Miniprotein binders against Mucin-6 (MUC6). Designs and how they scored, part 9

Target 1, 185 residues: Mucin-6 (MUC6), of Homo sapiens (Human) (q6w4x9r395to579)
Amino acid sequence: GHCSLEGGSFVTTFDARPYRFHGTCTYILLQSPQLPEDGALMAVYDKSGVSHSETSLVAVVYLSRQDKIVISQDEVVTNNGEAKWLPYKTRNITVFRQTSTHLQMATSFGLELVVQLRPIFQAYVTVGPQFRGQTRGLCGNFNGDTTDDFTTSMGIAEGTASLFVDSWRAGNCPAALERETDPCS
Below, E stands for the ipSAE of ESMFold2; O stands for the ipSAE of OpenDDE; V2 stands for 0.75 times the mean of E and O plus 0.25 times the DockQ between their complexes.

## First folded at step 28 (miniprotein; from t3 with E38A A71M)

Design c1 (at its last look DockQ between E and O 0.69; V2 from the best seeds 0.00; counts 0 for: pae E 2.3 > 1.5)
Fold by OpenDDE base, look of step 28:
Structure c1 (fold): chain B 185 residues (1-185), chain A 83 residues (1-83)
Amino acid sequence: as target 1 above (185 residues)
Amino acid sequence: SPEEIKTLKELIRKVRELLNEAKRLLKEGDPEALEKAAELLEKALEIAWELLWEGDPELFREAFELMFQIMRLIWKIERLQRE
């Protein structure tokens, strides 16, 4: 499964459903029992301009009992609050520079993350087949059905991206604005 | 340290208390109650995050579960407020 966060406000789920939203919060991007140590991947969005529609991804966070990793445009920060020199290695996770503009987080448990730092901060999440039907969050449920990708944190399918996204807010923040647009159109 | 763990457990207790009160207010269901519930949950969420980032690994799962409970309730309240 491939999930992408592109263009500042576009998301494509594991099931290849594209949608758009404008929010300024931390969201659960991927949660799954297949992630060890109660792990979760989160996406941090912030304002990129004065308009409510000017929002962008500013960081991705992997959080578990053992690992706390924040990847932002300027740095990689770990649980110690210290910026780490790359490559950064833990038991099951390696963060390294893939290219001059791309970082990669490789794991031993079937999660891969590629982050484009510039010119636009973007993220690409890949999960193995063992994750099929066992994911939730903004990346969807990876069950091959696009129609139920907007399943909320309560397990109810929503008809709008805004309500779906809002259900996955992990911080205090205003409601997201809906602008469902196919980024490929 | 044992003292630190004790403190963290107290924070967990606090989160649970806030959640319980919020649930009670949700049952009342009037606008004022919903507003108060939201405020409590916001406080609970802040504490939960603290536990997740700064807490002991042994408490992480509990904190994480609490966070999700809080998230769901906040969303539910907001939904009710829009209706």
Scores: ipSAE 0.668, ipTM 0.859, lowest interface PAE 0.8, mean pLDDT 92
Fold by ESMFold2, look of step 28:
Structure c1 (fold): chain B 185 residues (1-185), chain A 83 residues (1-83)
Amino acid sequence: as target 1 above (185 residues)
Amino acid sequence: SPEEIKTLKELIRKVRELLNEAKRLLKEGDPEALEKAAELLEKALEIAWELLWEGDPELFREAFELMFQIMRLIWKIERLQRE
């Protein structure tokens, strides 16, 4: 299954459902029982222009009880806040430079992450078939049915990307980018 | 250390206290109560995020679940304030 985070805040789910959102927050991209140690993959979006509607991906984060890995737009890879030289390897995770413009996080548990650093920061998530029907977050539920890919963190299927995305926010961040003119948010 | 775990558990208790007060204010439902509830939840979220990122692995799952509970309530308040 494949999920992509591309320029303009576009996302394509594991079930190939495309959507776009605007937000400046950390979001749960993928959570699943198949990820060890209560693992979760998260995406960080920030303002990319003058208006709140111009947001872009700036980092991808993998968190678990054991691992706190950040791959940032500035090409820095950290683990638990400590900067690491590539290739970085644990028992089940390897992060390495795939090309001059791409980093890869390969794992033994069926998750693969490819991050394009240039010309724009983009991410591509691949999960093995064992994840089918067992994912949640911005990448959807991977059940072959696009009508319920917008399942919120409360388990409710929503009809709009905005409501769905807002439910997967993590961290103290404004949910009101769609309010248009609140500069304090 | 045991003293660090005790401190982290006190932070979890603080998060739960903020959550409970925010839920009480949500039941009141007037605009001022909703604004106060949102303020308390934002404080709770900051603490939960720090526990999730910098806390002990023993407390990771609880911190993660608290973060989701807080975000759920923030989302609910935002919907009520816009309607």
Scores: ipSAE 0.458, ipTM 0.734, lowest interface PAE 2.3, mean pLDDT 81
ESMFold2 (binder alone), look of step 28: mean pLDDT 82; pTM 0.802

## First folded at step 29 (miniprotein)

Design k1 (from u2 with E38A; at its last look DockQ between E and O 0.60; V2 from the best seeds 0.00; counts 0 for: pae O 1.6 > 1.5)
Fold by OpenDDE base, look of step 29:
Structure k1 (fold): chain B 185 residues (1-185), chain A 83 residues (1-83)
Amino acid sequence: as target 1 above (185 residues)
Amino acid sequence: SPEEIKTLKELIRKVRELLNEAKRLLKEGDPEALEKAAELLEKALEIAWELLWEGDPELFREAFELMFQISRLIWMIERLQRE
């Protein structure tokens, strides 16, 4: 399964459902019992301009009982809040520079994250087949059915992206705005 | 340290207290109660986030679950207020 966060406000789920939203919050991107130590992947969005429609992804965060990793455009911060030199390696996770503009978080448990740092901060999440039907968050439920990807944190399918996204907020923030997906993105 | 863990446990207790009070207010259902519930949940959420980043493995899961519960309730209140 491949989930992408592109163009600042576009998301494509594991089931390949595209949608767009504008929000300035931290959202649960991926939660699954397949992630060890109660792990979860989160996406941090912030304002990128003056208007409410000018929002963009600014960081990706992986949290578990053992690891805390924040990948932003300028740095990788781990555990105790210290910026780390790359490559950074733990028991099951390695963060390294893939290219001049891309970072990669590789894991031993079937999660891969590629982050494009420039010119646009974008993220690409890949999960193994063991995750099928066992994922929650903005990346969807990975069950091969696009029609139920907007399942909220309460387990109810929503008809709009904004309500869906808002249900996965991890902080106190304003409601997200929904916009039509750009087919060219 | 044991002392630090004790402190963190007290924070967890505080979060739960705030959450319980918020739930009580939600049952009342009037606009004033909803607003107060939201305020309590916001405070609870702040503490929960702090707990997540403190890095205690024992309390992480509990804090994480509380964070989710709180966030969902905030979302629900906002939705009710829009109707």
Scores: ipSAE 0.280, ipTM 0.656, lowest interface PAE 1.6, mean pLDDT 89
Fold by ESMFold2, look of step 29:
Parts: C-alpha cells; structure tokens; sequence
Structure k1 (fold): chain B 185 residues (1-185), chain A 83 residues (1-83)
C-alpha cells in the first residue's frame, strides 16, 4: 500500500483517497501492530507561506521503544536526538541517501519511507501486504474501502478531512483557539 | 536505574492525576469547567511528551498511550466549545 504526503498538506491514503488539510501539529501518520516495539510513524506540519492557512510537512518521525528517528527538512537525520551520518543502520532499519534529493528509510518489517528533500519536502510511505486492514492514522486503514478512510482516532467515520485529521493530533500543537485565530481561506 | 524508573513512574502518576481531574471537569461540561480541563490536559501533554522522548523504553507504550489519549481529549474539548 502507498500513502503520500505532498506539498500544501495534501495526503493520499493507502486506499488512494486524496485529501488536504491545514494544521500545525504532529500527527499520527501510521500506527499498526505490524510495527515492532510499539512503533509509530508521525508527521510534523508547520506554517509554510505568507498565508496563515498554508501548512506543509517539515519532518517525519519514526518512534518505537528503542528508536526516535527524525528526518527533517533541514536534511539532518537524528536518532534519539543525535545526528547521524548516512548510511545509518540499526538492527532493522537503514536510512540512506537514495538520490541527491531523496532519502530512504528501509526496514525489515515491511515499512519503507522515501523523503523528498527538494524542491519541496514530501514523504512517500509504502507498507507491505501484511499491513492490510491493520493501519490507523492519516494514511487511513488500508482495507480497500475509501469511504471509511476518514475514521477518527475514536472510531467515528467523518465526512470531512479536518475533523478526521484533528483527531489524530499528537503533541507540538498550538491551542485550538490560536490555530483558528489566523485562518486564511 | 531503579531510581530513574521510580521518578518516571511518579511523573506518569502525575499525568494520570491531571487526566482524571480533567475527565471529572468534562462531565460537568460547563464552559468554565471545559476551559480548566483543557488547561490541565495541556500540562499533562507536556509531561507525557517528555516521557515519550526522554523516558525509559519500558515506559514507552504507556507514555505514548497517555500522550495520544490526552491529545484526543483536547480535540474533544475543542469540538464541545464550538457546539
């Protein structure tokens, strides 16, 4: 399955459902029992333009009991807060420069992440078939049905992306009042 | 170490206490209670986030679950305040 995070906060789920949102938080991108050591993939969004409503991806984070890998738009890769030279290997994860503009995180557990650094910071998530029906988060549930991809963290199917996305927030969020104070639409 | 784990468990207890008080305030549901609940949850979230990043691997799952649970409650309060 393929999930993409493209410029202007556009997302395409594992079931190919596209949506866009405006947000400046860290969000749960992918959570699954197929990720070892309680792993989760998170996406960090921030303001990106002159308009207060423009937001874009600024980092992707893989978290587990042992690893806290951050790939950020400043092209630095860290694990547990320490900068790493590429290629960087752990027991199950390898991060390397795929091209002059792309980094790749390859894993032994069926998760692959490709990060485009330039011209726009974007991310592409690929999961193996063992993840089918077993994912949660901004990338959807990977069950072959696009109509329920907007299932919130509370298990409620929403018709709009904004409510769905907000339900998957995790840390580094401004207060909701402050977020709505300067929307530009 | 045992001393570090004891300290981290005390922080988890603090997060749970803040969370429980916020849940009590959510049951009251009036605007002042919702504002106070959000304040407590924001403080709890800061602690949970620090536990997640700087804590012991043995406490990772609990810290993650608390962080996410708190984030969901903040989101729910935001919805209640708009309705």
Amino acid sequence: as target 1 above (185 residues)
Amino acid sequence: SPEEIKTLKELIRKVRELLNEAKRLLKEGDPEALEKAAELLEKALEIAWELLWEGDPELFREAFELMFQISRLIWMIERLQRE
Scores: ipSAE 0.612, ipTM 0.807, lowest interface PAE 1.5, mean pLDDT 84
ESMFold2 (binder alone), look of step 29: mean pLDDT 81; pTM 0.788

Design k2 (from t3 with M67L K76M; at its last look DockQ between E and O 0.30; V2 from the best seeds 0.00; counts 0 for: pae E 1.8 > 1.5)
Fold by ESMFold2, look of step 29:
Structure k2 (fold): chain B 185 residues (1-185), chain A 83 residues (1-83)
Amino acid sequence: as target 1 above (185 residues)
Amino acid sequence: SPEEIKTLKELIRKVRELLNEAKRLLKEGDPEALEKAEELLEKALEIAWELLWEGDPELFREAFELLFQIARLIWMIERLQRE
């Protein structure tokens, strides 16, 4: 299964359903019992600077009880806050520079992440067949049907991308901070 | 460390307090109550994110569970505001 995060906040799910959104939080891309140590793949979005409302991907995070791997626009890879030289390897994860413009995170548990660093920061998620029907998040449920890919965090299928995406917010939301300091917005 | 875990457990208590107050406001259901509930839930979400981000194995699942509870309530408010 393939899920992509491309410029302009475009997403294509594991079941090939395309959508676009405008958001400035960290979102759950993929959660599954197939990921060890309660792992989740997350995407960080922020304002793109192109227009008032447009947002873009600025980082991808793999988070579990053991790992906190961040791949960001600054091309630095960290695990648990410590910068790592590439190639970087744990027991079940390897992060390496695939090309001058692409980084790859390969795993022994069927998750593969390719991050395009230039010209635009984009990400491509691949999962093996063991994930079929066992995913949730912005990349959808991987069940071969696009009609229920907008299933929210409480298991309700939504008809709009906006409500679906908002249900997968994990935090780190500059807009939430702005509301705390400026009550008129 | 013990001191780090104590701090994280204090944040868990704070999140649960915010959740309980937001649930009370949701039951009231008027526009001002919903606005306040959303404000409390947005604060709770950022605290739950901090709990999750600290990555302590002992508290990791609880942080995720709180995060999803908060997200559910925020989704409900947003849905009501768009209907």
Scores: ipSAE 0.530, ipTM 0.789, lowest interface PAE 1.8, mean pLDDT 83
Fold by OpenDDE base, look of step 29:
Structure k2 (fold): chain B 185 residues (1-185), chain A 83 residues (1-83)
Amino acid sequence: as target 1 above (185 residues)
Amino acid sequence: SPEEIKTLKELIRKVRELLNEAKRLLKEGDPEALEKAEELLEKALEIAWELLWEGDPELFREAFELLFQIARLIWMIERLQRE
């Protein structure tokens, strides 16, 4: 399964459902029992301009009982809150520079993350087949059905992206706005 | 350290107390109660985040679950207020 966060406000789920939203919060991107140590992947969005519609992804965060990794445009911060030199390696996770503009987080448990740093901060999440039907968050439920991807944290299917996205907030923030997905995204 | 863990456990207790009080207020259901509930939840959320980032790995799951529960309740209140 492949989930993408592109163009600052576009998301494509594991089931290949595209949607767009504008929010300035931390959201649960991926939660699954397949992630060890109660792990979760989160996406941090912030205001990028003066308008409420000018929002962008600014960081990706992986949190578990053993690891805390924050990937932002300028730095990688880990458990002790300090920026680390790459490559950074733990028991099951390696963060390294893939290219001059791309970082990669590789894991031993079937999660891969590629982050484009410039010119636009974007993220690409790949999960193994063992994750099928066992994911939740902004990346969807990975069950091959696009019609139920907007399942909220309460297990209810929503008809709009904004309500869906808001249900996965991990912080106190304003309600998300939605727009039609750009076909070019 | 054991002392630090004790302190963190007390913070977790505080979060749970705030959460319980918020839930009580939500049952009352009037606008004033909802507003107060939201304030309590926001405070709880702040503490939960602190626990999540600074806490012991043993408390991580509990902190995370509390964080998410709080966030969901805030979302629900906001939704109710929009209706």
Scores: ipSAE 0.463, ipTM 0.776, lowest interface PAE 1.1, mean pLDDT 90
ESMFold2 (binder alone), look of step 29: mean pLDDT 80; pTM 0.769

## First folded at step 30 (miniprotein)

Design ctl (from t3 with W49S W53S F60S F64S F68S W75S; at its last look DockQ between E and O 0.08; V2 from the best seeds 0.00; counts 0 for: pae E 16.4 > 1.5, placed apart)
Fold by OpenDDE base, look of step 30:
Structure ctl (fold): chain B 185 residues (1-185), chain A 83 residues (1-83)
Amino acid sequence: as target 1 above (185 residues)
Amino acid sequence: SPEEIKTLKELIRKVRELLNEAKRLLKEGDPEALEKAEELLEKALEIASELLSEGDPELSREASELMSQIARLISKIERLQRE
C-alpha cells in the first residue's frame, strides 16, 4: 500500500482515496499492530503562509517505545534529541539519503518512508501486504475500500475529511479545514 | 579484516541476486510471482540496510543505491497489484 502526502495539504490513502485538509497539528498517519513496540508514524503540519489555507507538511515522525525519529527539512533527530549524520541505523530502522533531495527510512517490519525535502516537503509511505486491513490513521485502513477510509480513531466512519483528520490529532491544535480535492491530483 | 570485507561483498552480491530474481518475477507478472518478488525485495532491503550500518563509505553508497532500486521495485509491484 502507498500513502502520499503531497503539495502541502494533499493526502492519498493506501486505498488511493485522495483528499485535502488544512491543519496545523501533528496527526497520526499510520498505526498498526504490525508496527513493533507500539510504533506509529505521524505527520507534522504547520502554517506556511498567512491564511488558514496556507499549511504544509513540515516533518514526519516515527515514534515507538524504543525509537523516535523526526525527519524535517533541516535534519534528522533521534530520540535523544540529537541530530544524526546519515546513514542512521537502529535495531530495525535505517534512515539514509536516497538522493540529494530525498531521504528514506527503511525498516525490517514492512514500513518504508520516502521524504522529499525540496522544493516541497512531501512524504511517501509504503507498507507491505501484511498490513492489509490492519492500518489506521490519515493513510486509511488499507482494505481496498475507499468509502471507509475516513474512519476515525474511535472507529466511526466520517463523511468529511476535516472530522476524520481531527480525530487523529496527536496534540492540541485548531480544527482542520477541508477543501475539495482535484481528482487528477 | 579481509574476511569481513569478503563477507560484506558477498552481502552485496546477495542483494543484487535478489534484485535480479525479483525483476525476473516481475516480468512474469502473475499474482504469485509478484508476491514472491516483494518478499525477495524485502529481504534485499534488510541486507542492504545492514550494509549501511557498516560505516564504509563505498559500501554505504552502494547500499543506498540498491535500497533506492528496491524501493522503486516495491512501488511498482504495489501498483501492479492494484490493477
Scores: ipSAE 0.019, ipTM 0.380, lowest interface PAE 4.7, mean pLDDT 87
Fold by ESMFold2, look of step 30:
Structure ctl (fold): chain B 185 residues (1-185), chain A 83 residues (1-83)
Amino acid sequence: as target 1 above (185 residues)
Amino acid sequence: SPEEIKTLKELIRKVRELLNEAKRLLKEGDPEALEKAEELLEKALEIASELLSEGDPELSREASELMSQIARLISKIERLQRE
């Protein structure tokens, strides 16, 4: 299965369903019982400096009980907050420079992440066949059916990308529309 | 600018040409054709990504639709190659 995060906040799911969203948050791309140690892959989006209505990918995060690997737009790779020289290897994860413009995170558990650093920060997620029907998040459920790829974190299939994407926010984030803060909030 | 928009439209035409050639190779279906089709789709994806970074709404919509087709075909090729 292939999932992509491309310029302009475009996503294509494991079942090849494309969509676009505008948000500034960390989102869950992929959760699966096939990932060890409660692993999850996440994407961080921020407003692009030029466009008020568009957002861009600024980091990809692999989080488990043992690791928090962050690959940032500034080309720095950290694990648990500490910067690492490449190639960087744990027991089951290797992060290395694939080309002058691409980094790769290869794993022993069927997840592969390729990050394009330039000209635009983009990410490409590949999972093995053992993940079929066992994924959740922005990359969809990998069941061969695009009609339920917009399944929310509550398990409800939505017809719109925005409701689906908002349900996969990881942590506190402002709403997609900016709002004035209530003094008592 | 009008000149930038004309240049971006030419890039969209190039993406469509690559996509059409990849579709022909996919219908041939032999392993060498599938490898070549994937190469062409990867090139088309690179070009479409450049188009997406521009702020023009119509060109962004066209790039998104082309990337949808590219992603679908890449997924299909990967499935066929794993059989």
Scores: ipSAE 0.000, ipTM 0.113, lowest interface PAE 16.4, mean pLDDT 76
ESMFold2 (binder alone), look of step 30: mean pLDDT 83; pTM 0.795

Design m1 (from t3 with R82Q; at its last look DockQ between E and O 0.70; V2 from the best seeds 0.00; counts 0 for: pae O 2.3 > 1.5)
Fold by OpenDDE base, look of step 30:
Structure m1 (fold): chain B 185 residues (1-185), chain A 83 residues (1-83)
Amino acid sequence: as target 1 above (185 residues)
Amino acid sequence: SPEEIKTLKELIRKVRELLNEAKRLLKEGDPEALEKAEELLEKALEIAWELLWEGDPELFREAFELMFQIARLIWKIERLQQE
């Protein structure tokens, strides 16, 4: 399954459902029992301009009992809150520079993350087949059905992206705004 | 250390207290109660978030679950205020 966060405010789920939202919060991208140590992948969005519609992805965070990794445009921060030189390696996770503009987080448990740093901060999440039907968050439930991707953290299907996204907030933030997606994005 | 864990457990207790008080206020349901509930939840969320980053692995799951509960309640309040 492939989930993408592109163009600042566009998301494509594991089931290939595209949607757009504008929010300035931290959201759960991926939670699954297949992630060790109660792990979760999160996305941090912030204002990129003056208007409420000018929002963009600014960081990706992996958080578990054992690992805390923040990938932003400027640095990679780990468990001790310090910037680390790459490559960074733990028991099950390796963060390294893939290209001059791309970082990669590789894991031993079927999660891969590629982050484009410039010119636009974008993220690409890949999970193995063992994750099928066992994911939740902004990336959806990976069950091959696009119609139920907007399932909230409480297990209720929502009709709008904004309500869906808001249910996965990890902080106190304003309500998200929904807009139609450009299929070319 | 055991002392550090004790301190963290106290913070968890505080989060739960704030959450419970917020739930009580939500039952009252008037605008002032909702506003106060939201303030308590915001404070609880701040503490829970800190626990996620700096807490002990033994308390991580609990803090994580509390964080979600708090966030959901804030979301609920926001929806109620829009009605």
Scores: ipSAE 0.158, ipTM 0.574, lowest interface PAE 2.3, mean pLDDT 88
Fold by ESMFold2, look of step 30:
Structure m1 (fold): chain B 185 residues (1-185), chain A 83 residues (1-83)
Amino acid sequence: as target 1 above (185 residues)
Amino acid sequence: SPEEIKTLKELIRKVRELLNEAKRLLKEGDPEALEKAEELLEKALEIAWELLWEGDPELFREAFELMFQIARLIWKIERLQQE
C-alpha cells in the first residue's frame, strides 16, 4: 500500500483517497500492530510560503520504545537528539541517502519511507500487505474502502478532512476547521 | 539507571496532576476555566513529549498514551471555544 504527503499539504491514503488540509502541528501518520515496539510514524507540518493558509511538511518522525528518528529539511537524522552520518543502521531499520535529494528509511517489518528533501519536502510511505486493515492515522485504514478512510482517533468516520486530521494531532495547533481554507483544495 | 527512571516517573506524576486539574477546569466550562485548562494542557504536553523522546522503554507506552490524551483534550477545548 502507498501513502503520499506532497506539497501544499496534499495526502493520498493507502486506499488512494486524496485530500488536503491546513494545519501546523504534529500528526499521527501511521500506527499499526505491525510496527514493532509500539511504533508510530508522525508528520510535522508548519506554515510555508506567503499564503494565509499555506502549510507544508517539514519533518517525518518515527518513534518506538527503541527508536527515535527525525528526518527534516536540514538533512539531519537524529537519535535522542544526536545527528548521525548516513547510512544509519539499527537492528531492523536502515536510513540512507538514496540520491542527492532523497533519503530512504528501509525496515525489516514491511515499512518503507522515502523522503524528498529538495526542492520541496515530500514523503512517500509504502507498507507491505500484512498491514491491510491494520493501520490508523492520516494514511487511513488500508481496508480497500475509501468510505471510512476519514476514521478519527475515536473511531468515528467523518465526512470532512479537517475533523479527521485534527483528531490525529499529537501537538498543540490550531484546528484546521478554525482556520481560513483554500477554496481550490 | 534506576535514579533516572525515578525522576521520569515523577515527571509522569506531574503530567497527570496537570491533566487532572485541566479536566476539573474543563468540567466547569466557563471561558476563563477553558483558557486555563488549555494552558495547563500545553505544559503537560511539553513534558509528555520530553518523556517520549528520552526513549525509556518502560515508560514509552504510558507517555504516548498521556501525550495523545492531552492532545485530544486540547482539540476538544478549541472546539468548545468556537461555540
Scores: ipSAE 0.634, ipTM 0.825, lowest interface PAE 1.4, mean pLDDT 82
ESMFold2 (binder alone), look of step 30: mean pLDDT 81; pTM 0.791

## First folded at step 31 (miniprotein)

Design n1 (from t3 with A71T; at its last look DockQ between E and O 0.55; V2 from the best seeds 0.00; counts 0 for: pae E 2.3 > 1.5)
Fold by OpenDDE base, look of step 31:
Structure n1 (fold): chain B 185 residues (1-185), chain A 83 residues (1-83)
Amino acid sequence: as target 1 above (185 residues)
Amino acid sequence: SPEEIKTLKELIRKVRELLNEAKRLLKEGDPEALEKAEELLEKALEIAWELLWEGDPELFREAFELMFQITRLIWKIERLQRE
């Protein structure tokens, strides 16, 4: 399954459903029992301009009992609040520079994260087949059905992206704005 | 240390208390109650995040779950306020 966060406000779920939102919060991208140590992948969005529609991804966060890894748009990588030199390796996670513009977080448990630093901060999440039907968050539920990707944290499918996204907020932030735009357009 | 864990558990208790009070206010359902509930939840969320980032790994799961519960309630309140 491949989930992408592109263009500042576009998301494509594991089931390949595209949607757009404008929010300035931390959101759960991926939670799954397949992630060890109660792990979860989060995305941090912030204002990139003066208008409410000017929002962008500014960081990706992997949180677990053991690790608190933050990859930010300024290319700083931290774990547990401490800046780390790359390549950085923990027990199950390696963060390294893939290219001059890309960082990668590789794991031993079937999660891969690629972060494009420039010109736009973007993220690409890949999970193994063992995650099928066992994911939740902005990346969807990875069950092959796009119609139920907007399943909220309450387990109820929503009809709008904004309500869906808002249900996966992890921080204190205002409600997201919805725009029905195809990220491929 | 054991003392640190004790303190962290007390914070968890505080979060739960805030949640419970927020839930009570949510049942009242009037605008003032909803506003107050949201304020309590925001405070609870702050504590939950502190527990997530600065707390003991043994409390991570619980803190995470609490965070989820809090944000869900905030979401619910916001929906009610739009109606």
Scores: ipSAE 0.728, ipTM 0.882, lowest interface PAE 0.7, mean pLDDT 93
Fold by ESMFold2, look of step 31:
Structure n1 (fold): chain B 185 residues (1-185), chain A 83 residues (1-83)
Amino acid sequence: as target 1 above (185 residues)
Amino acid sequence: SPEEIKTLKELIRKVRELLNEAKRLLKEGDPEALEKAEELLEKALEIAWELLWEGDPELFREAFELMFQITRLIWKIERLQRE
């Protein structure tokens, strides 16, 4: 399954459902029992220019009991707050420079993350077939059905990306009513 | 460390206090109570995030569970205010 996070806050789920949102928060991108040590992948979004209505990905974070790996647009990779030289390897995770513009996080548990650093910070998430029907978050539930990919953190399928994305917040964020308003529309 | 974990457990207690008061206000159900519940939940979410990012592996699952409970209640309140 493939999930992408592309410029302009565009997301395509594991079931190929595309959506866009405006948000400046940290969100749960992927959770699954297939991720060891209570692992989760999170995405950090911020304003991407002078326009209030434009947001973009600024970091991807892998959190678990053991690791807090941050890959950010400043091109520094940290684990548990400490900068790491690439290639960086743990028992089950390897982060390395794939090309001059791309980093890759490969794992032994079926998760792969490719991060494009330039010209635009973007991320591509790949999960193995063992994740089918066992994911939740912004990348959807990977069950082969696009109609329920907007399942909220309460298990309710929504018809709008805004309500779905808002339910997956994981940090200090502006109030939901403020985030729903597009002052430029 | 034991001292660090004790400090983090105090923050967890604060999150649980905010969460419990918000649940009580949700049961009251009037618009003023729902608005206050949401305020308390936003505060609780800020603390829960800090626990997740800066916390100890021993407390990771509890912090994550609390964050999840908080966001579910915020979502519930926001839907009630829409409908």
Scores: ipSAE 0.423, ipTM 0.679, lowest interface PAE 2.3, mean pLDDT 82
ESMFold2 (binder alone), look of step 31: mean pLDDT 82; pTM 0.802

